# VH-VL binders against f4iux6r469to655: the designs that were tried, part 7

Target 1, 187 residues: f4iux6r469to655
Amino acid sequence: RLLQRLPGCVSRDLIDQLTVEYCYLNSKTNRKKLVKALFNVPRTSLELLAYYSRMVATLASCMKDIPSMLVQMLEDEFNSLVHKKDQMNIETKIRNIRFIGELCKFKIVPAGLVFSCLKACLDEFTHHNIDVACNLLETCGRFLYRSPETTLRMTNMLDILMRLKNVKNLDPRQSTLVENAYYLCKP

## First folded at step 15 (VH-VL)

Design y5
Fold by ESMFold2, fold request of step 16:
Structure y5 (fold): chain C 187 residues (1-187), chain A 120 residues (1-120), chain B 112 residues (1-112)
Amino acid sequence: as target 1 above (187 residues)
Amino acid sequence: EVQLVQSGAEVKKPGASVKVSCKASGYTFTDYYIHWVRQAPGQGLEWIGWIDPYSGGTKYNEKFKGRATLTADTSTSTAYLELSSLRSEDTAVYYCARDFFEGSEWFDYWGQGTLVTVSS
Amino acid sequence: DIVMTQSPDSLAVSLGERATINCKSSQSVLYSSNNKNYLAWYQQKPGQPPKLLIYWASTRESGVPDRFSGSGSGTDFTLTISSLQAEDVAVYYCQQYYDTPTFGQGTKVEIK
């Protein structure tokens, strides 16, 4: 019953309340169920990702397997999809990458994973990967640009992004998306 | 618990069509593709195609394109394989399988299989 | 399509001994951008559907015994059963998921 309330947690107070209640269900089986429920967030409800990420961050110190399982599932999902062009549903790719980005801002996903995902999209800069890269940057790119430990690497990745935009024949929508993502990160 | 339950065995004449069902439970049906894989007696595995229940999109192995039709009914969480213009070499066990992640094209849960026998 | 070729077609191994199955792909199934090998292994016992054993070439699926291990990269892959048990008698298939899914022809493992 507690997991049925997850999609309704549309505020900081609601997710915090549910997180407190969940602390009393600390078993391996219940933790696996939570991870699966978080992973299966509806692809039409991306506003929930920040709140889900907040819950994971709150639970991370006392239930270390929750963040590790969720991050592994998200990484495996990204890797499964990154070179697939037959998938008709870009929303799943966008959900995946925005969740990774949100978790990065909560210090659950390490920056190295974000850069690996971005590198993979830039290595094959076509199709959905353009949109995925831009969504990742829109979610956590400025966070990483403003962090001293990652500023140089983010700057280098942004330079590669703009070079690819300039040499690839992108349609106007994707060209604008790239420009917007770039300047959002590096104001 | 994730389950894929298939319809029962079928016996068909050459030239007929068959429709095999695969009812999914224990997960959100529209979050994963359903794949179809067949296995002729004593033979290996042959991928037929997938359907995305969310969009209705499909992809087919070229060998089956034009004869195989994949559909899904989201109201009953059921996927269907229809194979037309049956030949004796279509005699096989037909499996449905769920991909591990949506679009990943490897499979963690399989149906029990449906034997389709094509004989004159 | 990427052709998957297994060797041997059949393998007889004494109980407790090592069984080794090879799988070769006609093209690399390693995606250089993420360094992942898009290869899975399945076990199929008579009258049963295939069961996933390994994905990403070397990652065991939940509930798969430690005696099963996968190795290799690019075009050449190996499934190893370190100490064959009676319940491991089955046909084993490799499958790539880099592109349109294709399976190897299978390797039957028997007790010698």
Scores: ipSAE 0.696, ipTM 0.871, lowest interface PAE 1.6, mean pLDDT 91
Fold by ESMFold2, fold request of step 16:
Structure y5 (fold): chain C 187 residues (1-187), chain A 120 residues (1-120), chain B 112 residues (1-112)
Amino acid sequence: as target 1 above (187 residues)
Amino acid sequence: EVQLVQSGAEVKKPGASVKVSCKASGYTFTDYYIHWVRQAPGQGLEWIGWIDPYSGGTKYNEKFKGRATLTADTSTSTAYLELSSLRSEDTAVYYCARDFFEGSEWFDYWGQGTLVTVSS
Amino acid sequence: DIVMTQSPDSLAVSLGERATINCKSSQSVLYSSNNKNYLAWYQQKPGQPPKLLIYWASTRESGVPDRFSGSGSGTDFTLTISSLQAEDVAVYYCQQYYDTPTFGQGTKVEIK
């Protein structure tokens, strides 16, 4: 019933109202259902990720298992996909990494997880991992660059990214994507 | 609840073909690959391949290339395994399974299995 | 393909005692970039499909009793049932998902 309204929450006010209504459904079964619904956001509806992340952040103080379950599922999905070169639909990988990035901006995903994801993509900087790394940076890279506790590590990662662009023979689309991501983080 | 319901047992002669169905419910069919795994009597598990219902893409175990065909009908949320040129060693229970994440290649939900018996 | 070898092939254990199943892969299933072992364990009871117990070598699937645990890394892995129950009589399979999925030959666990 309330979970059917999730895809329609295309504003801050709408997701906030649904979040308040959901607070009255506090059982482990209902919390698991919410996490599943959030995780299964349609791959065509990336605009919802910020609103879903806002809902999770609001619920985190009173329903601590919601953020922990969702983050674990997203991390497991990332790790399942990052190594597999010939199977994965890129839209699924983009949904995954943008959700991780949005949750990082809401202080739900720790920066360490974001850096681990970025490092894994840079370690095997080819194919979809180039696009995934750039999408992660576009989502939360400037946030981490501006944060005092993560500025140095983000700067080092951006230097590695640019070095890889210069060493690898990237096609023009990916080369532009890397440059855009770099300068979005560090103007 | 997520369910994978397979078609009933089949008895076939050598050289024939069999087509096993796997109807999915309780989730968005196009969000996960469907894998096929078989188990000969008293034997272990052997992976056959996967289909991505979203794109129609497939991957096959080399042992089955040319004989196995994986298809999906998104309008009925049903995946199919067709195995041709059957031999007696193809006698097995054939399972469909959903991967845990799209393309992850480990499996959280399995069909009940379909026994295919090939005898002359 | 990565070959998965289990030992022993069969194991008889008294109720309440520990059962230990080993699984060895022909090459590492550890991906160094994320430090994850791409290994799962399944339980299969007679006449039933396999049931997922453990993934990432040591992460228990939801609903799986805590007496089941996984350990190991790289090429050598262990499934442990800390206090065997009657309902644990089954064949257990390891499976790697680092590359094309392959399963171990299975280990039958039964009560003495």
Scores: ipSAE 0.714, ipTM 0.879, lowest interface PAE 1.4, mean pLDDT 92
Fold by ESMFold2 at other seeds, look of step 15:
Formats: C-alpha cells, structure tokens, sequence
Structure y5 (fold): chain C 187 residues (1-187), chain A 120 residues (1-120), chain B 112 residues (1-112)
C-alpha cells in the first residue's frame, strides 16, 4: 500500500511520485497515518530524512495538519530525551535531531525551535548532548549561518559552542566532533 | 492497533520464581522500551524497570535489583519479567507498558495485567 | 527517589460538578533548560490497566475528553475534571518522569 513504499523512497523522484499519489487520499485519518509513518522512520535509514522532509514540504501548502503534527511529535520527543543520561541508544536521539534539522532546511521547522534545541544541549553540554548538538549543526547549521535573519543568532551559538569546548575538557573524539561541526558551519 | 498481550495468572509458593510474558504487536518492537509496573491488591503503582529490546539493556528499580530479570526476544516480539525468591508481598497484578518515546519513562499502552498470587 | 503525594485520598463529587485532585512532588520536576514539567496523570478504572490522560503537566493525550485538564508547575500540580460524568469514577494517579518513575498513591473519585 502507499505507506509501505515510504522506506523505499531513496531518491527525489521516488518520494515525489509517492507524494503525488498520496494527494488522492486526503482525509483526516490518512493524514494522521502518514504523520505516524514519517515519524517512525527507521533509525538505520537517516538518508530518508531529507526525502521525508521534502514530502512534508510539498504537502504543507494544502495539508497543514501534516507539518503541524509531525513537528509537535519531534519536539516532544526531543524534550523527553534531552536530560536522560541513562538512555542506551544514541541513534534515536540522532534520528530525532537530524529530522528536526532537515525540516528546518525545508522551512517546516521554524529556526526558533532549532535554536531552542541547540540551547538546551549547550545548557547541559555533557554526554550525548554534545553529539546531538554537533549533529544538529551538521544538518542545518550552515543553512542558518548563511540566512540573513538567523546569522547573528547562529554566530552567537557557535561562539558559545567553542567556549564550552575549551572549558569542558572534552575527550579527543568529542573535541573533534565540535571542531568539525563548527568549521562546517563557518568555513 | 498497538497491543500488549500478557500471559495468564500464576499461583506460586514462597521462594519460587515466576516468569510473565508480554507479546507486542502493531509497532516495531525494537523502537520502544518495555516497562514493568506492579500493583498489589488495593494498592498503588510501583515501577519495576525497563528493557530496551534493541540492545538488551536494562534498568531496575533498586527495590527489585537482584530479584527481577527483564529479557526480550525480538524474534517473537515478546518481553519477559522473571521475579525470583517470591514472598507473599509480591502478590500483585504485573503490567507491561510501552514507553511513549524510547527512554521517556511515561506510558501510552499497557498490557491487560497478569495476576501473580504467592501463597504458602 | 522523587516522592509523589496526592490529596485527597478519596473524593466524592456530585454528577456534573468539578473535581479537583492535587499532586505534590518532593523536588521540582521542571527542567529549566526546556521549561517543561515532567509530570503525567493516569486514570484507572476497576479491573483495567491505567490510562494516560495528561503529560507535560497540561497536555491532553489524544482521545481524552476536554473536561480533563492539568495545571501547575515545579512541585505543585492539579488535575481538574470540570463536569464529572459517571464514567469518570476511577482512581487517578500522578507520575513524574523527570527521574526514575514514581507514582502518587492515588485519589479515588466517586459520585456523591
């Protein structure tokens, strides 16, 4: 059925084709099913996030419930996990934050949410929050740095990131992650 | 849609062990933790622990550490609670519950409960 | 562990009237970094598992009637049933998920 084809949409053309076909199923029930399927993207298939985000962006003009519901679910997931140090599987946190970042590049997630997520990670800059912050920056940091309305806020956040790196005595792996994320945004 | 179906009631003698099963359907079993919560007759709710079916990792309420063992079988989408050295105060309904988000520690779907009676 | 204390233990309310249940935590369940209260409310009817009503202290779970509302912050929280219905007779539990999950002792709501 159409939702079972989502994990196979590994190209722009495939996700666009499925998106067109889905337009013929525009009911409240079908929109909720689509949002659930998009949210449950496999943690091993991060390449799908850009294509899923593209589908959401295409549908947003005529099905405003879809972006609204998906963004709320992702934000709730972020908030539930951000201070949990006993979470075993970082891949779930990475999937969450990369999806938020991809949706930001497609103008579905507002930049304010991205900055809120980044701020929360920087406020408790330890353990998985370091990796989550770096993954967010790798996904949409340069986009926000190059956008005139967000350049100043992103510059300030990157400055805070580097100060935290210098004072927190990060291990070599995490120190390298921070450096790579910083210079990816601000080459 | 999402469903957690538990094994039937058990009657055990003090000092024995019990193993309660929780079969999940309607979602990807490895995407959510399974929690165990018990309720003694006429009493409130007591969290026992969680298992991550993906990694096999566990966390236990300190009260049950050493007596409770949580396992999962991904091939059957089934989680298990084993409680050893049973005593009369372990008489309770044992629930499995799904994490709302992986590791979030609040629960949207619950099994029907399994009554475990410990009598001498 | 964070201790959750509910009041009252039992509450009798006339059909159609307001029921108010209080929950107090031994330490704040508000996380300052995201300004979220890590608190949920559950309803449990006889012979049934608990049912999630509210999370983040005030967000209603889907399918929960709008007569249920949650409020409060930090250490003091309230569940309100604005117009009690016969099907609302149950025991209600608060639960924090800021740290290791703990539940309040429950509040039994009856029609009087």
Amino acid sequence: as target 1 above (187 residues)
Amino acid sequence: EVQLVQSGAEVKKPGASVKVSCKASGYTFTDYYIHWVRQAPGQGLEWIGWIDPYSGGTKYNEKFKGRATLTADTSTSTAYLELSSLRSEDTAVYYCARDFFEGSEWFDYWGQGTLVTVSS
Amino acid sequence: DIVMTQSPDSLAVSLGERATINCKSSQSVLYSSNNKNYLAWYQQKPGQPPKLLIYWASTRESGVPDRFSGSGSGTDFTLTISSLQAEDVAVYYCQQYYDTPTFGQGTKVEIK
Scores: ipSAE 0.715, ipTM 0.889, lowest interface PAE 1.5, mean pLDDT 92
Fold by ESMFold2 at other seeds, look of step 16:
Structure y5 (fold): chain C 187 residues (1-187), chain A 120 residues (1-120), chain B 112 residues (1-112)
Amino acid sequence: as target 1 above (187 residues)
Amino acid sequence: EVQLVQSGAEVKKPGASVKVSCKASGYTFTDYYIHWVRQAPGQGLEWIGWIDPYSGGTKYNEKFKGRATLTADTSTSTAYLELSSLRSEDTAVYYCARDFFEGSEWFDYWGQGTLVTVSS
Amino acid sequence: DIVMTQSPDSLAVSLGERATINCKSSQSVLYSSNNKNYLAWYQQKPGQPPKLLIYWASTRESGVPDRFSGSGSGTDFTLTISSLQAEDVAVYYCQQYYDTPTFGQGTKVEIK
């Protein structure tokens, strides 16, 4: 029953309240159900991703399997979709990558996974992968650029991104997305 | 609990059409593609196509293009395969299957199968 | 289309012994950008639909016993049943999802 309330947690206070109430249901079965509910966030409700990530971060200290299961599911979803060009709704790919990015800012997703996702998009920089890369950077690129341990690697990725923009035939929308993502990270 | 429940067996004459239903439950129907796969008696599995119930988009194996039509009814959470101009080699068990992730093209849940027999 | 070829077509194995099934694809199903093999294995018992066993070539689906393992990369893959049990009598299929889905012709596993 508590999981029915997840889509309604549109504020910090609401997700924190639900997180506290959920602590009374701490069993392996309930933890798996929570992870599935978080993963199935509606694709039309991207505003929920930060709040879901906050809940995961709060539970991570006491329930280590929640973040590990969720991250594995998100990584598997990314890998299943990254090779698929335009045959499906871009919104699912955007939900996936923005959730990964939000979890990275909460130190739940390791930066290495973010860089692997970004590299995969840059290696085949066409169609949906352009939008996915830009959404990832919009979500957590500035965070990684400002973090001392990841600044160099993020700088290298941004250099590759701009090189690809300059040599590829991007339509104006995608060209603008790339420029905006670059300057959000490295003003 | 995710379930895919298919309609019952059909016996058809050559040249007729058949429509197989696949009712989904236990998950949000529009979040996953439904694939159709068939298996002729004593033979292997052959992919027919998929439908995205969210958009209505479809993709077909070229071998069935023009004869197979995939549809979905979101109000009843039901996917349909219609196969026209039936021939004896279309005799098979027809399965619906849900992809593991939307658009992933491998399948974690399968319907029980629907035997379609085409004989004169 | 990527053609998937299994060997052998049929295999008889004593209870408790190892069963080995090979699958070969006509082109690589390894995506270099993520280093993943887009290869799944299914079990189909008599009178039942296929059941997913393995994806990403070697990742066991939830609830699948440890005696099932997958290995290989690129074009050459193997499903191993380390200690065959009576309930493992089935036909096993490999399937690629790198491109348009295609299945191997199947390998029937029986008890000697």
Scores: ipSAE 0.577, ipTM 0.845, lowest interface PAE 2.3, mean pLDDT 91

## First folded at step 16 (VH-VL)

Design z5
Fold by ESMFold2 at other seeds, look of step 16:
Structure z5 (fold): chain C 187 residues (1-187), chain A 120 residues (1-120), chain B 112 residues (1-112)
Amino acid sequence: as target 1 above (187 residues)
Amino acid sequence: EVQLVQSGAEVKKPGASVKVSCKASGYTFTDYYIHWVRQAPGQGLEWIGWIDPYSGGTKYNEKFKGRATLTADTSTSTAYLELSSLRSEDTAVYYCARDFFEGSEWFDYWGQGTLVTVSS
Amino acid sequence: DIVMTQSPDSLAVSLGERATINCKSSQSVLYSSNNKNYLAWYQQKPGQPPKLLIYWASTRESGVPDRFSGSGSGTDFTLTISSLQAEDVAVYYCQQYWDTPTFGQGTKVEIK
């Protein structure tokens, strides 16, 4: 019903209209259904993440459990997968981390969670975790670098990332990915 | 809404093969791995392996490597376990289960189980 | 493989009383990077498949009664049933998901 329209909300106006209509469905069951629908965004539709994050931010003022449930699910997903070396689907990890990053820019995900995710990727600097870290930085790294309260911590994380790149002899694709992420944050 | 429905009980002779099916519904089949876990009569749970329906990738418990084959058919949302060279100790209930997150390796939904009896 | 050892193998508890089940892992299932214990608990009632109760050692799955709680960290974990009900007669399993999944041998809970 209204949740089936989520994948079609490819503009600010479309997501805002759906958000208004959803306000009339304010029950605990409907809020849980919305969170599950947002979480299950197709891995091929990353452009929707900013619009979904906008909807969450709009609803956060009156439906506090929506952001809290979604953030908890995304954090649990990140933690469940960050260590798994046999997990094959990088697309799932990229969807997860970009959603976390978008929500951070809307001040739904606290910066502390973003730094914890980034630290975990740097601590276990695997092929997948490099891509995850770089996608996180591409999504919200510049936002955190330019925010006075997080600039120092982001600078330190970027310096660690570049040092790891230089020490670990990454393949050309990942080396370029790290450099691009660094300079997107700190031009 | 999520449901895993397994094929019926099987009776097999030693040396034969068995193929157990697990039909998924209520979610996007390719977004989660399907795991297989068995339980011999009066015994605990033993993990067999997983299949990723999206990529076709698999991982096996070393105990079963070489005898177990996991496959998936995305057109029917069905996962399969085939176990070859059956022995009497393979008599067990075989469960399929969906992982909580794709590749997370803990399980929120389980099939009803399929009893496989290996007897002459 | 990480070996999971439960104790006791069985226990009998009066209705309304507390049941306590212990689970030990052969190596730590705590990830220092995120401070999470990769440990789950399942309930298996007679004639049924296992049912997830708890994950991350202490997080209750949706729909699981409040009388079930999990605690512990690292290698030592506990499942507590604060007020045993008749429907809680089951075998309980711990399971780690830090590495290749492994289960404890099970703890049978009975009414005394």
Scores: ipSAE 0.732, ipTM 0.889, lowest interface PAE 1.5, mean pLDDT 92
Fold by ESMFold2, look of step 18:
Structure z5 (fold): chain C 187 residues (1-187), chain A 120 residues (1-120), chain B 112 residues (1-112)
Amino acid sequence: as target 1 above (187 residues)
Amino acid sequence: EVQLVQSGAEVKKPGASVKVSCKASGYTFTDYYIHWVRQAPGQGLEWIGWIDPYSGGTKYNEKFKGRATLTADTSTSTAYLELSSLRSEDTAVYYCARDFFEGSEWFDYWGQGTLVTVSS
Amino acid sequence: DIVMTQSPDSLAVSLGERATINCKSSQSVLYSSNNKNYLAWYQQKPGQPPKLLIYWASTRESGVPDRFSGSGSGTDFTLTISSLQAEDVAVYYCQQYWDTPTFGQGTKVEIK
């Protein structure tokens, strides 16, 4: 049915077409099903996150519970996993944080949530949290750096990031990842 | 609709092994860990371990290491608990449960339970 | 492992009255970085598997009646049933998910 087409929406036109068709299914049950399908985006298909975020943004004006339910699920997922060191699949954490970052660029996730996630990763800057922080910055860091309302806070977070890189003796892969994320925000 | 359907009751002798199945439907099987929790008659809940169907990775409660083996078959969307060297105190209802988020370690969907009775 | 201790082991409450169940953890399950308590509550009715009621100590799962509420922080937590109904006869368990999952021993709730 329409939700089965979500993984195939690999362009703006495809997701926009599906979004229009979905407007005819405006019931509470269908909205919950859509949120669930969006949340369950395959962790190997990160290219879909921008298109899914576009759909959410388009529907937000008339179906306000869609963005609120999705954001709450993503935040709860982040908080569930942020301190788990025995979890083996980093790609789930990467999908989570990139989705949060994409939704931030569409003004669905407030910047405060992004800063809270980043701060949590910097507070325990080890293991997967290094990769998660860098992926968040790669997704929406420049957007927040260039926004006048968030430039100062993003600058402060980037300063903390670089200080932690210099103090923590990261391996070469993670050290490079941190530098790449930093300079993507401040080219 | 998310559903976990377990295999039927088992009666075993001490020293034997049992293998309980848990067939998942209504969601992508590899997106969530499957946990196993048991409950002896009239007793509370005891966590046994989890399996990640995507990687095959496992974690066990130390109490069950060496006796419990968790596996998953992604082609049939089925998780398995095998418990060896059975004792009478292993008599319990064995539940499979899906974690709320992959690796989060709390549970929103539970199987119906499988009674395993160990008696001479 | 984090030991979870519930009190009382059982209680009888008149229909329509308040039931209060306590849960204490051997160490804090509050994470200071996000201010979340890694604690869940489950209901297990006779002959059924456990059912999730509450997570993050106070967040009600979808479909759970408003009469169920959770409170507390750190090491001390409470499940409250504000107006006990006949269908609430069950055993209630707390569970922490900060570290390796562990459950309280259970609290049986009956109609007085």
Scores: ipSAE 0.759, ipTM 0.896, lowest interface PAE 1.3, mean pLDDT 92
Fold by ESMFold2, look of step 21:
Structure z5 (fold): chain C 187 residues (1-187), chain A 120 residues (1-120), chain B 112 residues (1-112)
Amino acid sequence: as target 1 above (187 residues)
Amino acid sequence: EVQLVQSGAEVKKPGASVKVSCKASGYTFTDYYIHWVRQAPGQGLEWIGWIDPYSGGTKYNEKFKGRATLTADTSTSTAYLELSSLRSEDTAVYYCARDFFEGSEWFDYWGQGTLVTVSS
Amino acid sequence: DIVMTQSPDSLAVSLGERATINCKSSQSVLYSSNNKNYLAWYQQKPGQPPKLLIYWASTRESGVPDRFSGSGSGTDFTLTISSLQAEDVAVYYCQQYWDTPTFGQGTKVEIK
């Protein structure tokens, strides 16, 4: 069906064409199938996240349950994983948080959810949470910093990030990652 | 359609080993952990451990450490539980189950179960 | 390990009446950072694997009838079947996923 074409939509034109074709399939069953397919984006195919987010944003006006279901699934995934410190695959956490960040830029994920995710990572700033926080900032941090409604809160979060970097004993890779994320948000 | 299909019932003597298979279909096998949970006759549920098919990483309930071995074959989308030094107390139905989210440790899909009977 | 204790061990309820199952954890499964309770409920019928009913203490899994609801927070949780149907005769388990997974001992629900 049309959903098998999703992984091949590696351009704006390709995802837009599929989105138009999908509009003809507006049933509750088909909307649930689409959300499942979007959520199951391969963790090795992070380049697809922006295109999937674009599709969701296009459909949001007429199919309100698509963004709401997807955002709920991503939030539940984040909450399930945030306190886990076992040797788990970081790529799954990176996929999750980048998808949240991309959807925020398309105004599908509310900024409040992004700040909640960031706060949770900063509250326990160690292990994978360092990488997750930095990936979130790399994805949507500049967007939130430049938005008048969220500039103050983003500035406060970035200040906390840098204080934590200075007092924690981060390895060189993570220390550089924090610095890069910070200056990407505040050039 | 997500499906976990387990191997058939086993009858073993004390001291033997058993290997139960769990073949997954309908999803990307390496995107979720496979957990193993057992249920002795008339008893509740007991978690054995998980395997991450992507990395090969495992975690075991301390009760089973040294006796249980979890493996996965990504080419066949199949997870395995091997339990050695069997005792009559190991008589149970053994389930495989998929994580709801990778590493989340609650389960949305379960195999049909494999009865392992240990008797002398 | 977090010990999960259910009450009662068995429960007889008339068709169409309310069934209430309690679950208590030996320590809180509420994470203050996200205000989520790391608790699930399962239904198990004879000869079948468990079936997920509820997660996050109160969120119903897809396809689960509205008569099933979960409530509670911290250490005390409740599964409610608002109007018992014949197909609801089963054993019900609570399970925490804050730490190493552990299950309650189960509550058998029967028709009175």
Scores: ipSAE 0.657, ipTM 0.865, lowest interface PAE 1.8, mean pLDDT 91
Fold by ESMFold2 at other seeds, look of step 18:
Structure z5 (fold): chain C 187 residues (1-187), chain A 120 residues (1-120), chain B 112 residues (1-112)
Amino acid sequence: as target 1 above (187 residues)
Amino acid sequence: EVQLVQSGAEVKKPGASVKVSCKASGYTFTDYYIHWVRQAPGQGLEWIGWIDPYSGGTKYNEKFKGRATLTADTSTSTAYLELSSLRSEDTAVYYCARDFFEGSEWFDYWGQGTLVTVSS
Amino acid sequence: DIVMTQSPDSLAVSLGERATINCKSSQSVLYSSNNKNYLAWYQQKPGQPPKLLIYWASTRESGVPDRFSGSGSGTDFTLTISSLQAEDVAVYYCQQYWDTPTFGQGTKVEIK
C-alpha cells in the first residue's frame, strides 16, 4: 500500500516520487485515507512534516479537498488542546503546531490561522502554550516577518510575546525559549 | 476499520476487584488516549478516566482515583480498567472509548461494553 | 465539575416530525479565544454503545445524516432531528469537554 511508505519519505526525492504514484489512486476514499495518514505523522518524526507539507502543496491544485480536510483537522486539534493543562504529551501539541507552521510556509495554511493560533497561546500564556507559541514562531515566524503582507502583524505579536515574558514569572528554560524564538524571527 | 473489543461480563461480590480489557485494532494504538466510561442500569454516562498508551500517563475522575487503575499493553494493543473495593453501586456497563484527538476528551469509537454485576 | 442538564427526560415524536432536545451546562463551555463551544452529542440505541453525532456544538460527525443538527452557545444547546426516522429511537446525551468530561442525564426519544 502506498501510504505505508509515507514514514520512509525522508528526502525531497522520496516524497515527490510517492506523490506522483499517489495521483493514480485519486478517489474520494483514497483521498480521505491519505489525509488521515498525513495527520497521524509519528510525533517522534517531526522531520517528516516539511516533506508531508510538500506533498500536500503538490496535490493541492488537482485534489482540492486534501489540503482543506487536513487544515480543518489540524485546526480542530489545536482548538481541542489549547486550554488543556493536564495533557501528558506536549509532543502532540508540538507536532500539531509545527505542521500548521510548515503548511503556512507552503501557502496551504493562511497566515490568519497562524496568527489566530499564536493569539490563543498568548491570551493564556502559561504551561504548554508557551512552548507551543515558541515552536510556531520557530517554524514560520521569520517567513511571516519577512513577508510584506504580514510584517506589521508579526511585529505586533512579537512585541506582545516579549511583554508577556517580562511580566510573567517564567522559569529560565521558558524565558530562554521565548528569547530564542523572538530573535529567530527578528535577527 | 477501527474496533474496540471488550472482555465478557463479570459477576463479583462486594469488596472484590474486576479487570476489564479493551483490545484495539484498525489504527495505531499509541496515537490515541483510551477512555473508560460507565453506565449504571437505567442511568446516564459517567467518565472514569483516560490512559495515554504512548507514555503510560493517566488521569482519573476524582470519584474513582483511589479505586480505579488504568493500564495499557502496547504489545497486544490492549487497555485495561481495574476497579477495586467493589460496591453494589458499581454495577454498570463499562465502556472503553477512543479519544477523537489525543487529549481532546470526546470520543469517536466505543467498545461494545462489559457488564459488571456486584451482588451480595 | 460542570453539570450538564438535559430536557426533556423523554419525548414522543411522530414519524417524520421534528424532535428537539435541550442541554444546559452549569457554566459556559465557550472559549472566547477561539469562539468554540466544547460540546458534543451522542446517540445510544438499545443494547448498543453511544455513537458520536455532533462536536463543537454544531459540527456533524462523518456519516451522520443531515437530519441531525446542533445549535446553541455558551450554556444553552439544542439537538434537532428534523424528520424523525424509525432508526432514531434512542437515548441522546450531551457531553462537555471544556474540562473533566461530564454528560447530561440523557433524553429518550420514542415514536408516538
Scores: ipSAE 0.719, ipTM 0.888, lowest interface PAE 1.6, mean pLDDT 92

